# VH-VL binders against o60147: the designs that were tried, part 180

Target 1, 175 residues: o60147
Amino acid sequence: MLEKNKYLYIFRHIQTNQVLLSQGNVLKKTALFQLPYPLQKPVAPNGMRPAKLRKDHWVPLLKVEFPNESMFQSVFMQLLNYRKYRSVQPLTSDLLKLPIPVRRRKIMRQEVPNTIADLADILNKEKFPENSVRLQLSDKSDSEYADWPPSVQIDSEEIKLSRGFREKTTVDEAR
Short names: E, the ipSAE of ESMFold2; O, the ipSAE of OpenDDE; V2, 0.75 times the mean of E and O plus 0.25 times the DockQ between their complexes.

## First folded at step 9 (VH-VL)

Design ja17 (framework fv_dargistotug; at its last look DockQ between E and O 0.44; V2 from the best seeds 0.00; counts 0 for: pae E 6.7 > 2, grease 19.2 > 18.9)
Fold by ESMFold2-Fast, scan of step 9:
Structure ja17 (fold): chain C 175 residues (1-175), chain A 120 residues (1-120), chain B 106 residues (1-106)
Amino acid sequence: as target 1 above (175 residues)
Amino acid sequence: QVQLVQSGSELKKPGASVKVSCKASGYTFTSYGMNWVRQAPGQGLEWMGWINTYTGEPTYAQGFTGRFVFSLDTSVSTAYLQISSLKAEDTAVYYCARGTYYILRGFDYWGQGTLVTVSS
Amino acid sequence: DIQLTQSPSFLSASVGDRVTITCRASQDISSYLAWYQQKPGKAPKLLIYDASTLESGVPSRFSGSGSGTEFTLTISSLQPEDFATYYCQQDYEYPTFGGGTKVEIK
């Protein structure tokens, strides 16, 4: 019996720090629709969505293992809602003072800290059993972006990346 | 208990317009995208596009730009499909279906379908 | 668009038979394939997602396998309620459906 639907994979863009969520260990090309618009265009002046999903531009950030599908679905849906909420909030006056390219870079750079903080916030609000949620990171220092509840066990093994990104944790190699 | 309930069948003349509704219940409406799927009589399933229920951003499949419009009324958890300048080739059952690009579970809940017949 | 080709388009079978339906993708879609059952006059029902994961409430006689470009839906012992049309669907890119396989009683 395979229990694939209890895993959450989070990927980050190597240059922009933008984040993509996935239930699978390979990103779908349509995963780019997770990223903010305002325009339905890949590279608009105010857009932050790349034209195409480049397999070599996305790397694993972290993997979360839940003990069952119910807990996975609760956390995953809440995390998606947190991301959607952030994407439609009015821009602060400080951000509006910045030129559009600088503003976009500043917003995008915060996606990794924001996603990790959101995940921890959700897990702190849920009252899951001690050590029931396993967190595996590509870089353990990223765990410092948040305070974790007793339900979370951080794995001693980091996610391993292969040179050239040939592992299943990288995006699809279809040409 | 998740349910998607669609409006009743429509009989329209060529050139008319139709608006099909899909009312969701039993879950948080803005947590899942809403897909539209068409099935012409005796034919297979054809994905028309989806709408992001949180932002209102529609995405149309190739072939469904122009005459087709996806919209929402989040206050009543309802998605709409509007087809303008109806043609005989638009005769089909139109389904709404819950789904998103983020989740592995395909389209897990479907409306019952709305038959739109275009004839003179 | 990614094209999905189902074979066979039509299948005659008897209760108790093992039924196999194949879905081939025009490019590698990893495991991002779902299977649906549609009975006449009804909306499609999700059977399997992520190529091989059975949806809650679906009988264990249904199974899915495959990855990349070739996928298979198997019904190990066909029951009377299984006579229907079956569709594969990918969502690796914009969703597309296979042409369908109609399973009729022999």
Scores: ipSAE 0.230, ipTM 0.726, lowest interface PAE 4.5, mean pLDDT 83
Fold by ESMFold2, look of step 11:
Structure ja17 (fold): chain C 175 residues (1-175), chain A 120 residues (1-120), chain B 106 residues (1-106)
Amino acid sequence: as target 1 above (175 residues)
Amino acid sequence: QVQLVQSGSELKKPGASVKVSCKASGYTFTSYGMNWVRQAPGQGLEWMGWINTYTGEPTYAQGFTGRFVFSLDTSVSTAYLQISSLKAEDTAVYYCARGTYYILRGFDYWGQGTLVTVSS
Amino acid sequence: DIQLTQSPSFLSASVGDRVTITCRASQDISSYLAWYQQKPGKAPKLLIYDASTLESGVPSRFSGSGSGTEFTLTISSLQPEDFATYYCQQDYEYPTFGGGTKVEIK
């Protein structure tokens, strides 16, 4: 009974640097629900989700290869929980002094380093075998946002695709 | 042990309202979204929408933005579906179903269903 | 909305048969496809998600395959408890269900 390798795909928005997590190399349109939405009952710091997913605005940030589904699911759900936790934390006094549009942009810019730090924190707490988790980044300097455990092998090659993790097929081009 | 227990069947006249409840147990209620699915007698399944149990934000499928209202009472881990101005076409079994906030692994737990019958 | 077309809509089979059900999507949905089993008077039960991943407790005779626009649910050796209606569901965007495939005893 051998399990297949599983991948976590993480995207960033080209303008806002917001982050979306994905179980596959193509973002689901419902992935936008990971982003905060300003409703009459606010439960998160200021933020806004786009009305629809514009796939040309989301580019690869990093990819993580796990040896099996169980490890992938554990890490993925913990990352979502970290994002949920952040969404309800009070804003710092320095942030509250900023005009709302500036504050919102500053909070969104933190999503890349925060997500990378959260990923590393989760992997440091997990007892995965040495070199069992392969990490590939679009910009290797982003690995500097965190200290990585021995279980993580950072790929020497950066992700070269400028959009998505999957190239178009002949069926897609015929549409 | 995860359970979703729905309120009992309802017999209503056209123009009335109904409120179906779905009480969750065995997990942290606000960690998973709650979906509503309709099945008319002898027919297939139709997703009506979902509610974010942490924020209270509902999302309605196309065609369900009007007479259908999703709500919560998180203090008793309960989701509600309210249907106003009932029509004969609303006769169906209504299911609640647990999912993630962006539906990454299907609906893993379902309520037993609530039959709503609308007839004169 | 993404339309899912199941085929066949109905099939008759014997215990021990290999059963194959097809779900075709109106557009590319990657691997974001789930399968459910429903028996009369009961709620649907999740069998497979992400096209091919078995839900916990689902027997290994069930398997899923496909990506893009064409997906298949296979029961390698039909058992008496497998006579039911099967639905596919996409979750690439707001969920939609296929029309169902009723599997009856022959």
Scores: ipSAE 0.069, ipTM 0.673, lowest interface PAE 6.7, mean pLDDT 84
Fold by OpenDDE, second read of step 10:
Structure ja17 (fold): chain C 175 residues (1-175), chain A 120 residues (1-120), chain B 106 residues (1-106)
Amino acid sequence: as target 1 above (175 residues)
Amino acid sequence: QVQLVQSGSELKKPGASVKVSCKASGYTFTSYGMNWVRQAPGQGLEWMGWINTYTGEPTYAQGFTGRFVFSLDTSVSTAYLQISSLKAEDTAVYYCARGTYYILRGFDYWGQGTLVTVSS
Amino acid sequence: DIQLTQSPSFLSASVGDRVTITCRASQDISSYLAWYQQKPGKAPKLLIYDASTLESGVPSRFSGSGSGTEFTLTISSLQPEDFATYYCQQDYEYPTFGGGTKVEIK
């Protein structure tokens, strides 16, 4: 029987570069709740939640296929934790010298590479079987943001960009 | 095999507090979120919220804020639901159910339920 | 919140019958819908997720279909153990359940 919940889609916001994790290729509204409430005062403002889900503002960053649900679930939870951890870390002195809007922009610009690096770090620690994790990026150059363990096989083909969702493929339909 | 085992039935007076436990086994506890679902007698199912078992961060559904508290003891793979200032309308069966909120795709495993009866 | 309306609320059927239960969502939820079976005094049991994917261990007589706002659970041939209450549930937003459909013996 086919394993469920083994595909991870990561989306980025085209304006803010915020990142959302999704098990499906169609974003749920609940995905926004990965980000802190906008009224909250986080240490790092990069994770503020948009008021509305505008699917047309989100594009796929990468797709990950895991060997099974357990591995997927573990990595997913850890990714959320990494994001949370960053949001509560003290800001550097250099950032504190910048006006708040500039600071926010600068932090948000790093969200994509940080997320990619997080994923790589998690996968490095998990020590999954060699070539058991398949990674497909919208931009292959993004893979350079991190060193990937032997468990990760990076696809030579880039994923097509689509806003808010990707149409189901044969592989996705088989999940 | 995955199992969720909940604490036994509770009989409480109005104004009292109750704490329901849900012990998980057969899987990595911190890899899956835990949800709480309420079912009043003869009524349907209500999602109360979930707790991130990795971070301990709870999320409460509308109508289940204030008196309801989700917590964890990861050392024993157990999730807890505490209800304070109990009211008669809190009389219900409370279920824990496995599922990560952002993923879900159905609650695949459930506790057997805990009946909480609030009566004067 | 997204409201799910099940129909019918009650259904009388005989063993061997084809049973169809409908779940309507107040808005488009794509395929983020699950079906549960609940027997008296027991916890709900997941039958179908993603509108049409059969949960492991669930008999093939159960099937789900639909997308968007209209969904259907079908039992191709009702068995004695299938008399229960069935719920649909969406997780496109905060999870919500339908009102349930009680399948009773005719």
Scores: ipSAE 0.631, ipTM 0.869, lowest interface PAE 1.0, mean pLDDT 90
ESMFold2 (binder alone), look of step 11: mean pLDDT 93; pTM 0.954
OpenDDE, look of step 11: ipSAE 0.427; ipTM 0.824

Design ja18 (framework fv_dargistotug)
Fold by ESMFold2-Fast, scan of step 9:
Structure ja18 (fold): chain C 175 residues (1-175), chain A 120 residues (1-120), chain B 106 residues (1-106)
Amino acid sequence: as target 1 above (175 residues)
Amino acid sequence: QVQLVQSGSELKKPGASVKVSCKASGYTFTSYGMNWVRQAPGQGLEWMGWINTYTGEPTYAQGFTGRFVFSLDTSVSTAYLQISSLKAEDTAVYYCARGTYYILKGFDYWGQGTLVTVSS
Amino acid sequence: DIQLTQSPSFLSASVGDRVTITCRASQDISSYLAWYQQKPGKAPKLLIYDASTLESGVPSRFSGSGSGTEFTLTISSLQPEDFATYYCQQDYEYPTFGGGTKVEIK
């Protein structure tokens, strides 16, 4: 039986600490639609477009390897649901006391620990086989934002910028 | 069961307006974006843009700014396409199609299409 | 916008034949390509997404391959119900469709 591995690529913004989820190793422009933070629901469409994607502003946070498409889809959809849930929660009184720019920076900076905690929570709820899910992080200390189940193996090698998420291209392999 | 049901065919004169509806059922409406795709008679598929069903923010492809307006009524899980100042070249089948709210990855469910004919 | 070029624009084949359709992108789109089938008078149906992932309920005779700028859709053994026009579509940038390939079964 042939099983294909599936990867979830997670990026962080170098300035804001915001997180983007990607099904491929290259961010697509439409990934920017993931970036709502708590805001008032608009009354009607205003025609505004998402900001242009600056790929040099997004660096690898972690890569998750799943042994099959079914496990990938389950975890991926649950992560999307967690992000939606967080976006509609009321702001705490402590955050509401802060000036708007300070408040926004604090909310955005929490996306990395929140995403890692959400991933761990999902993997703890799922009954995956021992060592079936592999995590590779850019900074292994980020794994300390959560406790991981036996299904998870954290790779000893960190993702290096020069060795990041890029897959070899035909040109790279030939030349 | 996921369904997208569109309003019936329209016959309009040049200069008129038309409003096409797309009613969603079988899933949480605000969890997926709604795309609009046009197909002129005998021609291929052309993406017009999408609307974020959670925020209500529309995004239009080049060529579909101005006369084309995407809107929502989330209370009835319905998306709308309005075309003003209709021209003969607007004659086409208009489809709504579900995309992923957070990450676009193909259009997995489509409405049946609405034929809009513009003639004098 | 990213342009997608499909070839051939038309083909005629016999039941049981192996059919391949090619889609070329004007720039690298990684694996962000989907394939759709459209039968006359009907809405398109998603067959394949992420270049090679088969949509649930789609017959296993359909397969996709490729990455970067060159992609193929293969039907391993053409059936009468496969009479249709096939479209590729990218979502790496704002979505665009290829021009379509009409498959006529003899």
Scores: ipSAE 0.046, ipTM 0.648, lowest interface PAE 6.3, mean pLDDT 83
Fold by OpenDDE, second read of step 10:
Structure ja18 (fold): chain C 175 residues (1-175), chain A 120 residues (1-120), chain B 106 residues (1-106)
Amino acid sequence: as target 1 above (175 residues)
Amino acid sequence: QVQLVQSGSELKKPGASVKVSCKASGYTFTSYGMNWVRQAPGQGLEWMGWINTYTGEPTYAQGFTGRFVFSLDTSVSTAYLQISSLKAEDTAVYYCARGTYYILKGFDYWGQGTLVTVSS
Amino acid sequence: DIQLTQSPSFLSASVGDRVTITCRASQDISSYLAWYQQKPGKAPKLLIYDASTLESGVPSRFSGSGSGTEFTLTISSLQPEDFATYYCQQDYEYPTFGGGTKVEIK
């Protein structure tokens, strides 16, 4: 059978550092639905789910190539679960002492490293074949947020995707 | 082989409730989301929403909130659609269809459909 | 919601004919479009996804093209089993379907 999904793209918001998972290098509007839905639809800088998809506000974080669709699907679903689980965890006493806007900002700042760590944890548990998963980062230093299993091969070259999407021969100079 | 097998046809009175089941086999149930699609007699297809089979989180399309409830029994790889306070306009064939909402490449596998008829 | 407009709604053709169905989206949906075939009393069958990728097991006489707002499904040589209703579907936003195109025997 033809493999439908092998590539996972992860984007981060340039202001809030929120993270979106994508099946392709062009973000779908439905990707926003990965984010918590607020009572009132706020702008992205306020956190939570933006009312609109501003593709230019989302930059590539990393790209993952899986050996097959089954592995892709499994990891994708688990990533969503990890995010949800984290969102419902009790806040630490230190966070509770902070005003809500400050608290939200602080939590959002951790979404990027948390997502990377989540991915690594999931891959560690899955025990995929050695070097079967290819990881390419926009910033190689981001790989340091986690210990990667032998199944992961980290590319030496950084990804050069445009904000929110990839165009032919287009390099995102604003990275 | 991937299969989605739905429960049989239902005949209900207005105001009653119905629960349609969709049993999946041939793949890892929690690796793919489950969608529900409605088709009124002689009409087109309507996406009702989907349920994350891993987390159990449902998402409902506009117009399918309130009376419509998606649920799971992962132990038997089954998704459920419950419709309460049935109305005549709920008469339709309801399909379950495999596909993860965020990463859809079409709905590749469908149940055979369940006809729900609401009549006084 | 994104509206998909199919044309024509009805199409009469003969075996061996080249058939083309169009689907227009109310806004740019990139290539996030699928095509389905549905026969009476049966569930829809996926034919094409990502606008132009043929689903496994689907005959090569089926093809899809287009991006953005204009899409087409083509059957190069209509076969007896191809008489059915065809739907386009987008998933750039909440999934929506076109109104369908019924291909009937002339």
Scores: ipSAE 0.523, ipTM 0.849, lowest interface PAE 1.4, mean pLDDT 89

Design ja19 (framework fv_dargistotug)
Fold by ESMFold2-Fast, scan of step 9:
Structure ja19 (fold): chain C 175 residues (1-175), chain A 120 residues (1-120), chain B 106 residues (1-106)
Amino acid sequence: as target 1 above (175 residues)
Amino acid sequence: QVQLVQSGSELKKPGASVKVSCKASGYTFTSYGMNWVRQAPGQGLEWMGWINTYTGEPTYAQGFTGRFVFSLDTSVSTAYLQISSLKAEDTAVYYCARGTYYILSGFDYWGQGTLVTVSS
Amino acid sequence: DIQLTQSPSFLSASVGDRVTITCRASQDISSYLAWYQQKPGKAPKLLIYDASTLESGVPSRFSGSGSGTEFTLTISSLQPEDFATYYCQQDYEYPTFGGGTKVEIK
């Protein structure tokens, strides 16, 4: 069945490990509003502006295929809410002892395992049909950050980093 | 200590090929991008592109597609620049330079440069 | 590509002088601008990143300012070792360099 928005594309920053969620296989500049630490200086007169999106600095982490747009939308919104909730929690005393740049790097580094754990938690709470949600990872070992429910099927084929989330064309598909 | 050490100078004929190496040490090679910058004699600096050291994927600036190839060998922490079908206008010092992806502007460590001279 | 225009291209100065170099971007680059020093026969050396942050080990007489499209590099009291060519560079988009400013002895 034809669905327009049944895929969730998750990207990670190659150095910081920050995560961006996308409804399309290409990141848009507006995705930068997901970042709590934009790593930029104030610009006169209007304060902080989002950094320019360097698409070449982001690589695929995970692709999620949902059976329909309604399920996609529910999971996507819940994942954004989990990320917002994490951003407003009090910092631990161990983190508060660290200089601000070191603290930020440590927090950013955890976005990949946190996002994967959050996704699994959401899918465990939802009552989706068996094998109805398909996950494809760039590195299958990242699936080990969480315990997955019966609704999830993990693809045996990894996403090739050189292709990103490029769709297969008729010349790439054997028939 | 972070170091980028490049291969020695090359003198080539037009139509030949050259491969310049840039060996990194003192840091995790895949945590930083590698940029290539050219400087023709008496001229300014020109960014040629970069290679993603984690994925191996190169990005070329406009004007450096076709004859220029960025590659790497992560097992020896080395990046390479290959130029095919050399022309006189390729005569320049070629630098590799470490980039901090998204975190900070600028290139913090540079190789010493490799002079490539193309003459008949 | 974003174009960076440096002025002046050349300047003559004496030890102890205050030197100011300007860099103008063809579009808003926020604060994603770096400054480099290059001495003859040597690789460039990073002086300033993020428009105004001094790189570790760089003397405090060097400072950067500006945001958006207008940027300056200032050397408050020129020393003999500061005679060099200076470049600005943006990486808000694909990186580009200014044309350089050669600071020569008067």
Scores: ipSAE 0.008, ipTM 0.520, lowest interface PAE 10.5, mean pLDDT 82

Design ja2 (framework fv_dargistotug)
Fold by ESMFold2-Fast, scan of step 9:
Structure ja2 (fold): chain C 175 residues (1-175), chain A 120 residues (1-120), chain B 106 residues (1-106)
Amino acid sequence: as target 1 above (175 residues)
Amino acid sequence: QVQLVQSGSELKKPGASVKVSCKASGYTFTSYGMNWVRQAPGQGLEWMGWINTYTGEPTYAQGFTGRFVFSLDTSVSTAYLQISSLKAEDTAVYYCARGTYWISTGFDYWGQGTLVTVSS
Amino acid sequence: DIQLTQSPSFLSASVGDRVTITCRASQDISSYLAWYQQKPGKAPKLLIYDASTLESGVPSRFSGSGSGTEFTLTISSLQPEDFATYYCQQDYEYPTFGGGTKVEIK
């Protein structure tokens, strides 16, 4: 009757292309702990405005449906570990020459292709049944960042924003 | 409040050297980068480069390597631009401008500018 | 370097007019564009950052829009103090400025 969560929702920031992982179709403030860089410009001369989650600034990148909660938890944890691993790798000489804001934005822009590549790598290493994992993207061309295993079924329909000022979610799509 | 105050106008002969200062106040000096921007008479704005106020490391735009040196004196919250072997084409107003270490665009505070005139 | 092309380079307008200035980038710069106002003999003043965010203390008649390669600065009702030269600036890569748009009285 009550199934535990088997969906992974991945969001991108509309300006920075930073990525947030969520097990719900709505982002929570705690998701901001995933970000290495603050989104808000300092408001005071030498102070910083407390971070606020602007839900309207995050759009769906993709959603993944797993056959059960165990597979969801495994992939979700591995994806978080991949992101942590990337954060400790040395920066290239070319990146170190760039002004800090430019450098950070360049790194941030790579989060989308990196997250997609990492997801595919994890799924390629796992031995999930054929067509057991369903992937729906906001932009189907993003699937080209990786080679997908036989376990993945890519949905022909893209995730779309509603005609109002709100994102179209799984809940909204069911109505 | 935040203020950047630059040194006064300079009139120099070709081959001389000049050192322009930019004194910051009203904020933590090392929490923001310092940019240098040039504006030749009647022309637009040209970014020369920036200096990391925390590390002291400068980065120069193409065309501003060699004769141009960015430096700091963090004890007095001051950034410096030195131009050696001055040429007539160096005649311009030189601005310092504060850049954030966050991710937002643009330079939010500017010095008043220092006119450097190079003539024989 | 990324080139920014501003149009028009010169504009004549009257007080109360709606003024629109465009800035086109030679490649996609996302939303990493700022707008500045420069009055004769003065330093530039930041008006808009991140394409559309109004800097603190800047009058609400100024607004910015756009993303990717095409950006717009709009002054909804031109005031006497708005006669100035306006510059766009990107820092998606090394910073570059547009050529400027001079707004003068008709």
Scores: ipSAE 0.012, ipTM 0.544, lowest interface PAE 8.5, mean pLDDT 83

